# VH-VL binders against Imidazole glycerol phosphate synthase subunit HisH (hisH), part 5

Target 1, 225 residues: Imidazole glycerol phosphate synthase subunit HisH (hisH), of Colwellia psychrerythraea (q47xb5)
Amino acid sequence: MTSAKNVIVDTGCANLSSVKFAVERLGFEVTITDDITIIQQAEKVIFPGVGSAKHAMKNIKAKNLEAALQGLTQPVLGFCLGMQLMTESSTEGKKSSTEGNNDDNTSHIVPCLNLIPTNVEPLKAQGNRLPHMGWNTLTQVSNHPIFKGISEGDYFYFVHSFAAPISEYTIASCEYGSTFSAAIAKDNFIGCQFHPERSSALGSKIIQNFLELDSTELNQELVNL
Short names: E, the ipSAE of ESMFold2; O, the ipSAE of OpenDDE; V2, 0.75 times the mean of E and O plus 0.25 times the DockQ between their complexes.

## First folded at step 1 (VH-VL)

Design e13 (framework fv_emicizumab_arm2)
Fold by ESMFold2-Fast, scan of step 1:
Structure e13 (fold): chain C 225 residues (1-225), chain A 119 residues (1-119), chain B 107 residues (1-107)
Amino acid sequence: as target 1 above (225 residues)
Amino acid sequence: QVQLVESGGGLVQPGGSLRLSCAASGFTFSDYAIQWVRQAPGKGLEWVSSISSSGSYTYYADEVKGRFTISRDNSKNTLYLQMNSLRAEDTAVYYCAREDYYLGYFDYWGQGTLVTVSS
Amino acid sequence: DIQMTQSPSSLSASVGDRVTITCKASQNIYSYLAWYQQKPGQAPELLIYAASSLQSGVPDRFSGSRYGTDFTLTISSLQPEDIATYYCQQYYSYPLTFGGGTKVEIK
């Protein structure tokens, strides 16, 4: 049986090659896999995603990955949709306007992995266009280990219409009409709303910080926003 | 800037009808779902009805189903509540409230209009 | 329907006191809960959404928290302008439902 130090969870997303390249460019080996045993034995797990939380959760359940992911004790880093899947739930569609039965008012609320107990809701853009697409700054940054060498005002690439609000789990914030969580964390689970693999040198720094992370650093008290 | 102004309240006899209006300004009305919430004198808040941004989907509390009709005219930035077969228990201040990007909580409220149903 | 049970129904406290109001959902609503403040003779005003997120313009003495189906609104240091009735509201599913309200008075 094969083993891997670093893995990228295969959620059926077509952009996994860009994440793999971002890791390999830093000098690390990484394996894309949906094998439960390989994921559980890895030292680092990257959990990326783009698109629909509903589709991703369907794939996770079909691959029997839900319980395996919930039981991970090593560091796990989610990107964009991967961060959203770490929450309790995501609201993808319009609650009050659907094309289906209008008595089914929960059809667009997607239960997720509940690794970090916050929720994902439509971004309050306050007159700015959606999706929030492009470069934007981190307005507040905690002392979490993934932010070594990262400061308030640093630019990261975002593309999203949904966001987690500010909570006790927020480790970095961003503003786009309203303030939302640019990154969240609880224990070994870390999620970034931005795309490190698309955020140039600073995004590479996030990935490098994660891959160089010692598990003992996650046992220290985290300073949240 | 964002403003919701209710009108059309008044005294009406049991079995009568009344139409409430809510005039919206300061935002793109057609982008938001809008709600009616009522409050009986000295009592708590009770959700009455909601309408989607397009007007294609409507929801009603069981207490008003078959008697009340919510509608909107996006060209006039106005929400309506047609109330038929009114009962004493419909006596309340009626608020219109904006649903924040279809999230189901209300970021802006009007000042309300009082409906009194009595003989 | 999801029932929201709010307690206490009323309380009296002194200026500067820490005030806590609780709200219990009859089933899991995740963090889809808002808190509103209604001052005498006025319309309700949004304080908190997503159980713990402070609405823009609301003083930071207000905070919200969640533990399972139990939700708490806290005023860390009560001010005279905080005399009001406070309501929780779930927005997880229709019909939308409110708690019965907590009237806060200053003694």
Scores: ipSAE 0.006, ipTM 0.595, lowest interface PAE 10.2, mean pLDDT 87

Design e14 (framework fv_emicizumab_arm2; at its last look DockQ between E and O 0.08; V2 from the best seeds 0.00; counts 0 for: pae E 10.6 > 2, placed apart)
Fold by ESMFold2-Fast, scan of step 1:
Structure e14 (fold): chain C 225 residues (1-225), chain A 120 residues (1-120), chain B 107 residues (1-107)
Amino acid sequence: as target 1 above (225 residues)
Amino acid sequence: QVQLVESGGGLVQPGGSLRLSCAASGFTFSDYAIQWVRQAPGKGLEWVSSISSSGSYTYYADEVKGRFTISRDNSKNTLYLQMNSLRAEDTAVYYCARGYDEFPYYFDYWGQGTLVTVSS
Amino acid sequence: DIQMTQSPSSLSASVGDRVTITCKASQNIYSYLAWYQQKPGQAPELLIYAASSLQSGVPDRFSGSRYGTDFTLTISSLQPEDIATYYCQQYYSYPLTFGGGTKVEIK
């Protein structure tokens, strides 16, 4: 077994290399792994994801990662789907118009890790194109440590059709037809809907702030919107 | 400005039929699921039916299933509720309200309602 | 069907009072719950969605919270224009269900 200071959780996602390169570009070493022991012993855990919450949760359970992730006490940063998996539940659609669906009730709801007690639902784009894909600004930013050097109006890269609504766990907001959580946090668990690994110098700053976090900073400076 | 306007309500005899319409403006109608919600005089809100943005998925309350049919014409920005075999307990103000795609959802915009009275 | 139980059915309070209305789901609905305000002769208006998210344009004296299957709507300082009937609605699953309503009146 290899010991690692910084870990990227392998949940069966297709491309984790971009996240790894973003970390390494900042001068940090990082290991991609699904090994429970290595994840539990890491000082920092990055939890990325793309694709379906249902598929990701199936993989997490199959790898026996659910309880391990829920028990982590070190800082954990989730990106995009990774943030959504940190919530209590996520909505997913059915897009087949060939089959009737008038008696189907709950198959669109996916129970997630419940690390941050909010949920994910369809983004209310109000006529704007979905997915929300491209650069957009943070409309409100809290004093959370991951936002050191980040201000309201700063641009980040988004690609998503589902979002967490504004709640007590929101640490940054964004607007795309409606206002939603650009980032959420509770205790050691931090999630951002945007992709820091694709968000230029400001995205790199988010990753750097996370990797340089002292757990005492979370205890002393954790402030939600 | 999002607007929903219901019409077609009126007085009908038990066992009769009535068709309600809801005209939408101020948004891309084909992007949204729309719902019918009713309210009997002096009573609370009761969900009746939902239709997905494409019209491919429809949902009904048990009390109206088999008697009511929800439909939409996206080219005309209009929602319909065909009500057959009407009963006294169907007497209510009928609202159309905007949801999202095919999902169970909350209603961010409501019409003013149209009154349906079923009496002998 | 998911049953939504609101309490109280009616309440009277003074202008400036803190008012709380509760709604209990018969099963876990996560945070898929909305609150509506309906003034006499008018259509309902959305106040809160996802249990605690304030709809744009709604005064910040309105707030929502969740504890398990118990949901609370709070008006921190009641104003005359807040006299209305309030409804909760679950949107976890079809059929969509509403609470029975809470009528808020001024003393």
Scores: ipSAE 0.354, ipTM 0.802, lowest interface PAE 4.3, mean pLDDT 89
Fold by ESMFold2, look of step 2:
Structure e14 (fold): chain C 225 residues (1-225), chain A 120 residues (1-120), chain B 107 residues (1-107)
Amino acid sequence: as target 1 above (225 residues)
Amino acid sequence: QVQLVESGGGLVQPGGSLRLSCAASGFTFSDYAIQWVRQAPGKGLEWVSSISSSGSYTYYADEVKGRFTISRDNSKNTLYLQMNSLRAEDTAVYYCARGYDEFPYYFDYWGQGTLVTVSS
Amino acid sequence: DIQMTQSPSSLSASVGDRVTITCKASQNIYSYLAWYQQKPGQAPELLIYAASSLQSGVPDRFSGSRYGTDFTLTISSLQPEDIATYYCQQYYSYPLTFGGGTKVEIK
């Protein structure tokens, strides 16, 4: 068997078993793979990730996946770091601004997949502890199809120290010291900062809504978001 | 080889207390949510309580809220159920069962059960 | 709470018979349904998850299906070792709830 309807991209930097289980408990078959042909031919692509953007992008390049991911036209859903990798860049890995002399004079800006024109920055927690870890609410939820049955005030599980700011690509927001994008989307690319695979029934609803998207209708709907 | 072994069951009077243990082996215990499920003699299965992989989230059936406390020690691969204010209706075989983290789950591996009898 | 209504409560069939057990959810649970087998004197064992996916090591004579809120467990050819009580369980939301069970015996 070379083709698969639903795939999870094996980036080498995610808990792939947890994501696979979350899809399978909904009754969908899914294949974990880094095979470019299988990924490109899938109807739905899930793009998970945890850890640092720098390590994840290094792995993606080493697996020769960068161009393949950038060329996807079917619906793609990214979780947590997967969402962040869809952005233009991440500023993670920066050291304290109080240090005056550092032999590395370059910023730790990590170029990402550049699929959604926004950037990832340190979460402005305003006295709250980092990482932002635990259950928190969505403060604004758009009419994007993945949010069918999801409302403002619904709880999702977050664990992250970096976030995308509010922008025209924001389809849901959350507050933790400051307001950040809980989800972003552009065209066929959709990203959630939270972990749908760890967010109980509502997280499962997000995954199910994504897997049930009509790719033809999705392309039309994403233009309007 | 996944194994779950319950212990700590026995005979106790109404209003008494009992602590059940479930020893886990053959898998990375800290990656999984674990549940207690009970079965009264001659009756069906009843979910009792669940605990997330880290122990940060706990869930209880309404019938046991405030009386039972689920906990885990990931360094010892052991799940616990502290049962207080026991009633005759709590008489059952208690199973521990493995789920997956952070959300409702089916139970892919079960222990053999330990019998709790609440009687005067 | 989501109630799971399981039918029949018991049945008796011959070796080789096709056996069908049904479970109805009180509301939409999508495919968040599991089936368990509990042999006499033993702990339950998972047969099917996600309404229709067979657990590893489960014989192919077991299958599950869904139509709306109606779920079916089928044993295509009953074997002596299939004497058990069968339970459905929803895992769409807490509290997790089971059907009342179906006791299967051989004539």
Scores: ipSAE 0.007, ipTM 0.502, lowest interface PAE 10.6, mean pLDDT 85
Fold by OpenDDE, look of step 2:
Structure e14 (fold): chain C 225 residues (1-225), chain A 120 residues (1-120), chain B 107 residues (1-107)
Amino acid sequence: as target 1 above (225 residues)
Amino acid sequence: QVQLVESGGGLVQPGGSLRLSCAASGFTFSDYAIQWVRQAPGKGLEWVSSISSSGSYTYYADEVKGRFTISRDNSKNTLYLQMNSLRAEDTAVYYCARGYDEFPYYFDYWGQGTLVTVSS
Amino acid sequence: DIQMTQSPSSLSASVGDRVTITCKASQNIYSYLAWYQQKPGQAPELLIYAASSLQSGVPDRFSGSRYGTDFTLTISSLQPEDIATYYCQQYYSYPLTFGGGTKVEIK
């Protein structure tokens, strides 16, 4: 098994082709895999996801990726659901099928990877249509290295009905009925609620910033909002 | 119960135009991507076009690019396919099928289909 | 474009027989494959998604598996109601593509 510099984790719940294309377009090599050893040996790990947390966690467990992901020490960047899975838990229910197959009106708490000690909750849309879908601006942007060249007011593409609230781990925020975390970070784990792979040049910039990230630049106290 | 009902099929001459509709019920239409898939008589399935839940993203097979336009009216729970410059090879039963918004791109419910015949 | 080569194009088997249908992708599509059943005169119905996940309501005699770029749909015990044409479909990337189909008949 050959080590890969950059890896995209295949959880079975991600648009892998879009993410791979976004990375390769920037001139970086990347391997898509669910192989634990390859993931563990990678310099950078991209952790994308779409759909429900319940379904994704089920797949992650089925692939025996849970412990491996939790033990990663290299930089990890979660996309959309990938970010949410990095949290302690996600409360799901009565939401758009865009984020799952549940057509019932029941709510449930899904335990996630618990990499960043916050919880994902239904987005408080305050009457706005769910899911939050389309282009929206970051309202606050920290000095976190992944946001190099990114400014408040810049547009990114969102597709979600759930969100992490503002917390000490928030490194960027967004407004949609309420303020939520557009991105969160703790230690070597970084998550974006938006889809960098669908966010034009600025999304590409975030991906590039991550792939070029020096691990020593992480764990800075001043990166949080 | 999830239902998709296609309409608008018929006989048309080469070079002609036709507009198909797909009426959806039994689910929140605006939460799902919808697709057109066609099947020529006695042949296999062929993807034609997809549209995201909001209509912001559309995808087309190369064979229909520039000729077909997919659209939707979420207030009417209806999907459309405008077909222009029709060719004999466009002859098929056209199905609308429900999928998940943006991804994954498999289809969990299908309509009964509507037949389009392009012939002189 | 990703090509899906499906085989056989047709088969005939007896009730109770084990039936296998294969699709080969022209490139790695990972587990992003679905199987559909189309009974005569009807619209297709989803059987399997994610290569091996059974759609709700589908009998458990149906199963899907993956080995690299080779995918298999298996009917463990063929029933009369299983007379249909089966299709695989990749959804790794656009354009979405189907296999050529396999017509299953009972002897």
Scores: ipSAE 0.020, ipTM 0.599, lowest interface PAE 5.5, mean pLDDT 90
ESMFold2 (binder alone), look of step 2: mean pLDDT 93; pTM 0.951

Design e15 (framework fv_emicizumab_arm2)
Fold by ESMFold2-Fast, scan of step 1:
Structure e15 (fold): chain C 225 residues (1-225), chain A 119 residues (1-119), chain B 107 residues (1-107)
Amino acid sequence: as target 1 above (225 residues)
Amino acid sequence: QVQLVESGGGLVQPGGSLRLSCAASGFTFSDYAIQWVRQAPGKGLEWVSSISSSGSYTYYADEVKGRFTISRDNSKNTLYLQMNSLRAEDTAVYYCARDSWYLEGFDYWGQGTLVTVSS
Amino acid sequence: DIQMTQSPSSLSASVGDRVTITCKASQNIYSYLAWYQQKPGQAPELLIYAASSLQSGVPDRFSGSRYGTDFTLTISSLQPEDIATYYCQQYYSYPLTFGGGTKVEIK
C-alpha cells in the first residue's frame, strides 16, 4: 500500500510532472500542491526547483508558504534550486566568475528559507564551462540514510552555476574545478544539488530512500502524534 | 565464496614493527571498504582503521594514529596494515572485515591473526 | 566520538527465555547500527544490520529494533547455541565504535 500523504510543493518554478512521475514509478502516490494545510499535514514533502532563487522566493512569499515551510517537522527533500532555497541566502544575482574577479557578494544577496545555515555562492569552476551541466560523480558520500545503496564514484545529473561550499552540513561532495556540496542536511531538511528525478536508477534510489525514512528518526525532539 | 584471510601476526618486542595482510577472494574487492578491528585477550572489539574502496580515504583510531598505516592493492585483492612503534597495549587478535558502510555493517570477517607485543 | 553504551554487561537465562540486550548511542546515528555475535574462540558474525534487518542465514528468533538513539537486540526463545558475547556497533560516523559487549550464558 502507497501513502497518499506525500507532497510536492508547487512553487511555480519547476517541471513538477517529471518529479511526480519519478515518485509514482516507485509505487508511491504523491500530490502537487501549494495548499499550506495539505503541506503541513503531509508525512513527506518534496521541494523541487529549477531556475532563479529570486523568482522562487518571490513566488513562495506570494503564496504565503515561507513560514509554513520553515515550521515543517516531517522529512523534507529539496532538489537543485530546492536545496539552494533551504540555505540562508543565495548570491545568484551575480554571474559566476572563473577568474580572479573582485566579487563583493554582499550587494545581490537573495534571502532564502534558512532551514540549513549555509549559503549558496557562485561555483568556483576554475576555467571550466558554466553551468556545470551533465553527469558527474560524488567524491565523498556520508552514510546518511538518503544514501543507502549510493557510493563514492556514483554518477548523478547536475545543472547549476551556484553551489553551497563544504560545511558541517555537507553529506556528499562533488568536484568541478573546486569541491562543493552535492548534498546538505540538518535535522528533517535534506537537499541535493543534483537532480534525482533525472539521475537514472541511482536518482530513483535517493527518492525511494527519502520516501522510506521514518519521521521519528529525523525529529526525535518532536515525537507527537 | 567470500573469504578474508589475515596473516603476518606474531611475537614482537615493544618499539618493533609488523605488517599484517588480508587476502580477499570471492568478490570484487575494489567495490568494498575494508576495516581492521582488534580484540585484546578477554576484551571487547575495538575498531582500528578503515580504507575506502579506491584507497583514497583512510581513517584511524586515535590510539594508532601516526603509528599504523592502512593500504590496499586492488590488483592483488589484498589489504595491509603497517604497524610501527608497537606497544604492549597493541596485543590483540586483528581481524579484517568487509564493510559497505552505506547499507550494512561488517558482513564478512577473517579468522584473525594474533599480534603479541612483549619483551 | 559517538559512544555506544551497551547493557547489561552479562546475563544468565534459561533455554526458551526471551532475552533483550540494549545499546544506546550518544547522538543520532539513524539506523546505522549492526549487531554481532561472537562465540568463544571464533570471529564475530553479523546478525542484524541497519538496526532491524536480519542477515541472511540468521535464525528469525533474532530481531533488532530502534527507538530514537536506543537500540534493542531480542532473542525470542534462547537456544543453547546462542551462548556468545553480543556487540552493537555504529557505522554512521568515524571513528567507528562498538558497545562493550553482553555475555549471554545459560543457567
Scores: ipSAE 0.005, ipTM 0.416, lowest interface PAE 17.2, mean pLDDT 84

Design e16 (framework fv_emicizumab_arm2)
Fold by ESMFold2-Fast, scan of step 1:
Formats: C-alpha cells, structure tokens, sequence
Structure e16 (fold): chain C 225 residues (1-225), chain A 122 residues (1-122), chain B 107 residues (1-107)
C-alpha cells in the first residue's frame, strides 16, 4: 500500500518524534516504521539507536530487522547509538578502576550489526565527567558528502559514554579527554556519534546533506580523514 | 612500577611457529590499546599489529596478515602475538607499546617494552 | 597505505648546532604524527606527539612542527646525549606506518 521515500527505523522509543521533527523542518516527508518491506524500499534510511547497545540489539533481533538492515544498499545514516550498532561490537560496562580480582565469567562485549568493521569501547575521558554531554567541536573533518558546509571547529551536541576509536573508517574526529570518531562510514553506511537532531543549524545541515545525497556520490572513491 | 615486558622470542626454523607475550604491570591494562612493532637487525621500525582495549578489533600489516594473530587476556594483563608460517624476513626484535591520552585528548604510544628477539633461520 | 618519507637518512652535526629532520606524508594525516628517539640497543622512546606536543620529561630543545603534509623535528642545540636514530610515525589510519629513520651523529 504505502511506500516511503525517507524512513526512520522504529527501534521502540517514543523520542523518535524529535528526529521526525528535525527532518520535516527541512521540508522532507519521513515515516517512522519497523516494517521491513517499507524500510527496504526507502530511498534514505535514518537509523537512530535507543537505550544501551545490548537492549537495542535485542529489540532489532526480536523485530527480525537484523538481516534486513545488513542487506540495505541505499544510504543509511545512524546517529548516537545507531552509529554504535553499525560496528562489529560494543563493549558495555565500566572500566576496571578498583579491585580487579573478580569471577570474570561474564563478557561485556555486545555483538552488533557489523556494517562498518570497527568497535565501540568506553570513552577515555581522562577525569572529565561521563557521559560526554554537551556541545563540542569536530577536530578533523573529511571530504565526505555529509560534511558539505561543515568545517573543523564546528559545534555539535554529544551525549555518550562509549566511542569508536580512530580508524580507517573515521570521517570526523572529536576530543573529550581522548580523540575518538565523531563519525564513521563504509559504503552506504554512515554513522555519527553526535545528535544532528539536537545540534541546531549545523545538525540540520548534516541531515539535509544526507537526504539530498546522490547515491552515485558514494560510489566515488572517498577520502576519509 | 609501570612497565611492559615482552617474552617468547627465540630461534625457530622457517615454517615454524612462536607465541610472543607482553606482560603489563603498574597500570590498568584493560584501559589501553596496544601495538606490536618490529625491527630487523640494522633496519628501521615496522608496525606489525594493533589491538583495541577490549580486544574486539584487530589490525595487521599486509606482510603478516593470515600468519599472525594478536590477542589479549585482560584478566592476566597479557598481550599475545601468535606467529605462524614464519619466514626469514620475520627475524626482528618485537616490541609492544601502549596507547595513552593527554589531557587535551591527543593519543600517543608512551610506554614501550624492551623487546624480544625472534630469529628465523635453518 | 600512507607512505612516510623521512629525510635525511643520516646527518652529522656539531654540539650546539640546530638540527632539522623532515618527514613527508603521502596524503593528509592532519596532526596525527609522533616522533621517537632510539639509542643503540634500546627501545624507542616518545619525544613528540600530535605533531608538536612535547612529551613530559623531554628537553625543550626538541620541537615539532607541521605545514600541510610536511613535518619537522628540530633540535635547537644538539647535545651529545642526542646521538640516536629518530623515527616519525603516522597514527592517523591503519596500517600505521613509520618513516625510514634518521641517524644523528656528532661531528
């Protein structure tokens, strides 16, 4: 019956309305859905995460979305936990800071979608407060199409306790006690650690760049950081 | 005392295997990513492999892909490098080095072990 | 892969001389470059990271700078204890790559 040009994947959280508002403000129509056929037929897919990586992966598997998401060939933009779910794995839990001798029979590694072959680990905040919450700058920015009109030093809104390290997939970096990937990309999958829907005019520009993205631009050889 | 100590080097024939260890003490090992770097006699430094703090992601130089495997046991504060199908050109001193961060957020390899010699010869 | 071209391969200078070592990246690595000092029979030791940040405990006669993809390590007044081989390393992307090294000798 209905097909949507732009889709927001319904990961089971009501705050998706803020993402929908950010898209609609730019003049685009967008549908929130967990319907596999609508997601697969969309021209653009926005993939926000909710809760912890472990909880989000349970919901994805329960909704039978894992294989569908892995098979997407159109541009996909994940942000915050959505970016983290695109990696191979996420390490949840706190770093060993005291004691160190325990039962050690429980793994805190959460397997994710493995769309971009890197991982997410606890942010090395070096005494700064966690979560990393507030406005912070991009320290390095690649020539990726989503960064048209975005420069080093531009401010974005972050709220996270885990981060992907710098790697060959990094397309933007940020510093908060340590340097981490503010955004990563591989093929049609693009993830940003910041919240574009909460990052004012610059965040709106990221969303607009993504929604206006010509898939042919992703077939070009792109220079990462 | 903050230190990294490599061990497991020795003489091995071409086609043989060796497992190197890098034992950490004096710091929280599980907080740090670590690299293996080698240096052939009289030659320069060559990066071999890196592993994330959790062990979830690993990276390899093209010269060792498929033959070497990096791993870690955070409960034992030890990093490993399993070396298979060894060749004469793998002869080198092997160092491990930890990734640290400064207060401004930049990362760097600040602590290095003293190295362990691997000799591949018949 | 990012290639690091280091020059010169070796140099000889007198105590008190200003010494400059250059490292050129084959593509943009921003400031993700470190300089290491290696004395004979010893492990490498970090001197400078992030292209220009001096490691704690390293003498202030050492400095690093960046201009585009060109990086320089400068020793403002060479001392006898500075006899060593110096290496640059880019740590911007995998595979990590080192320069070929510069052997610094007195005289």
Amino acid sequence: as target 1 above (225 residues)
Amino acid sequence: QVQLVESGGGLVQPGGSLRLSCAASGFTFSDYAIQWVRQAPGKGLEWVSSISSSGSYTYYADEVKGRFTISRDNSKNTLYLQMNSLRAEDTAVYYCARLEYDSSGYWYFDLWGQGTLVTVSS
Amino acid sequence: DIQMTQSPSSLSASVGDRVTITCKASQNIYSYLAWYQQKPGQAPELLIYAASSLQSGVPDRFSGSRYGTDFTLTISSLQPEDIATYYCQQYYSYPLTFGGGTKVEIK
Scores: ipSAE 0.000, ipTM 0.425, lowest interface PAE 17.4, mean pLDDT 84

Design n07 (framework fv_anetumab)
Fold by ESMFold2-Fast, scan of step 1:
Structure n07 (fold): chain C 225 residues (1-225), chain A 118 residues (1-118), chain B 111 residues (1-111)
Amino acid sequence: as target 1 above (225 residues)
Amino acid sequence: QVELVQSGAEVKKPGESLKISCKGSGYSFTDYWIGWVRQAPGKGLEWMGIIYPGDSDTRYSPSFQGQVTISADKSISTAYLQWSSLKASDTAMYYCARSYGLEWFDPWGQGTLVTVSS
Amino acid sequence: DIALTQPASVSGSPGQSITISCTGTSSDVGGYDYVSWYQQHPGKAPKLMIYEVSNRPSGVSNRFSGSKSGNTASLTISGLQAEDEADYYCSSYTSYSTLYVFGGGTKLTVL
């Protein structure tokens, strides 16, 4: 037995209350925690993130959470930065000539959790304003269980300047100057670039689908885009 | 070329202070942890502590908390290990090493040999 | 803060295979997939040989392989060569406040 059935991972970010409220409005209890034992024993794990990948990864490492998160076998749902932290790396870092080497391109690369083998890059907005901020549609939607009752053309709320490209792991796509992954998944790890907690009834549907998810539904051979 | 270059060998007497350095090059110094590892003559590796230069977040092994001070100057991409009062038991090779998030160390500095004798 | 347990020494002949064990607890080796192996030649700094249990850095021979079962990680070196003679250290990320722990080291002799 755990002290929590559903958990929200405290990665050191402020303002996790909106995610908690979104879950509680659906009639589920949820606990915000950085306790490794509570996280490992939970039935469902929500992994939100705000801020930069660099600072989030520093906080995850400081809290001794990186290895624990990589070992999770229950369903895990990441939002926005949380999705990005599930990848191999993010190019979100910024280099200054006064801080580091001019020759090292790795100054722009932040290693992440490597739960889903893709990478996060600057969004190719093709002259559109960054960040990509506001409502936008899903252009393709897979048969993944989190998308029960969700269709192509449905609106979700986005706020981001970096995105994962289309890959084998893409379970939903979006277009903003270029096509990018609105959601990615591998095994028990699911990430959404959009903010379900800010996406009205449709966002609530994503969260509800996740919390009602049976882990047997995550057979990877049945959830392709 | 990603490198960590350490200061040269030191010979000191008990009670003296010492500060040794580890300079990073070929990468963004503020984006990686710098760890310090001690190796006494003929002995194994002992983790001492680690610093994130971007905000000076520092963590010590319990065995070294209060025995040494770890610091960094990000303007010159250099980390430091300092003793206020050396003991003969501080005689060892000291390595700095870059960490990708506390999971492993790569690269390593060449080491600084510190000899403390009366 | 108990160090990871390694045999003090291991020996093999050129062309043979050897395995070095690294035993910890469920809070380090058994709890996480962050086991690393380092090679150290006399008078030299350690060199990363294996990270995340079984991954090789660029430039490390595929004769070196890593694995883990329960609380014990293993480094296997196949086709032993004279240049493999060195000290080998395992390490693991830990859930303790120290965040990192090394094994006691194993001296490999190639006879």
Scores: ipSAE 0.000, ipTM 0.424, lowest interface PAE 16.3, mean pLDDT 84

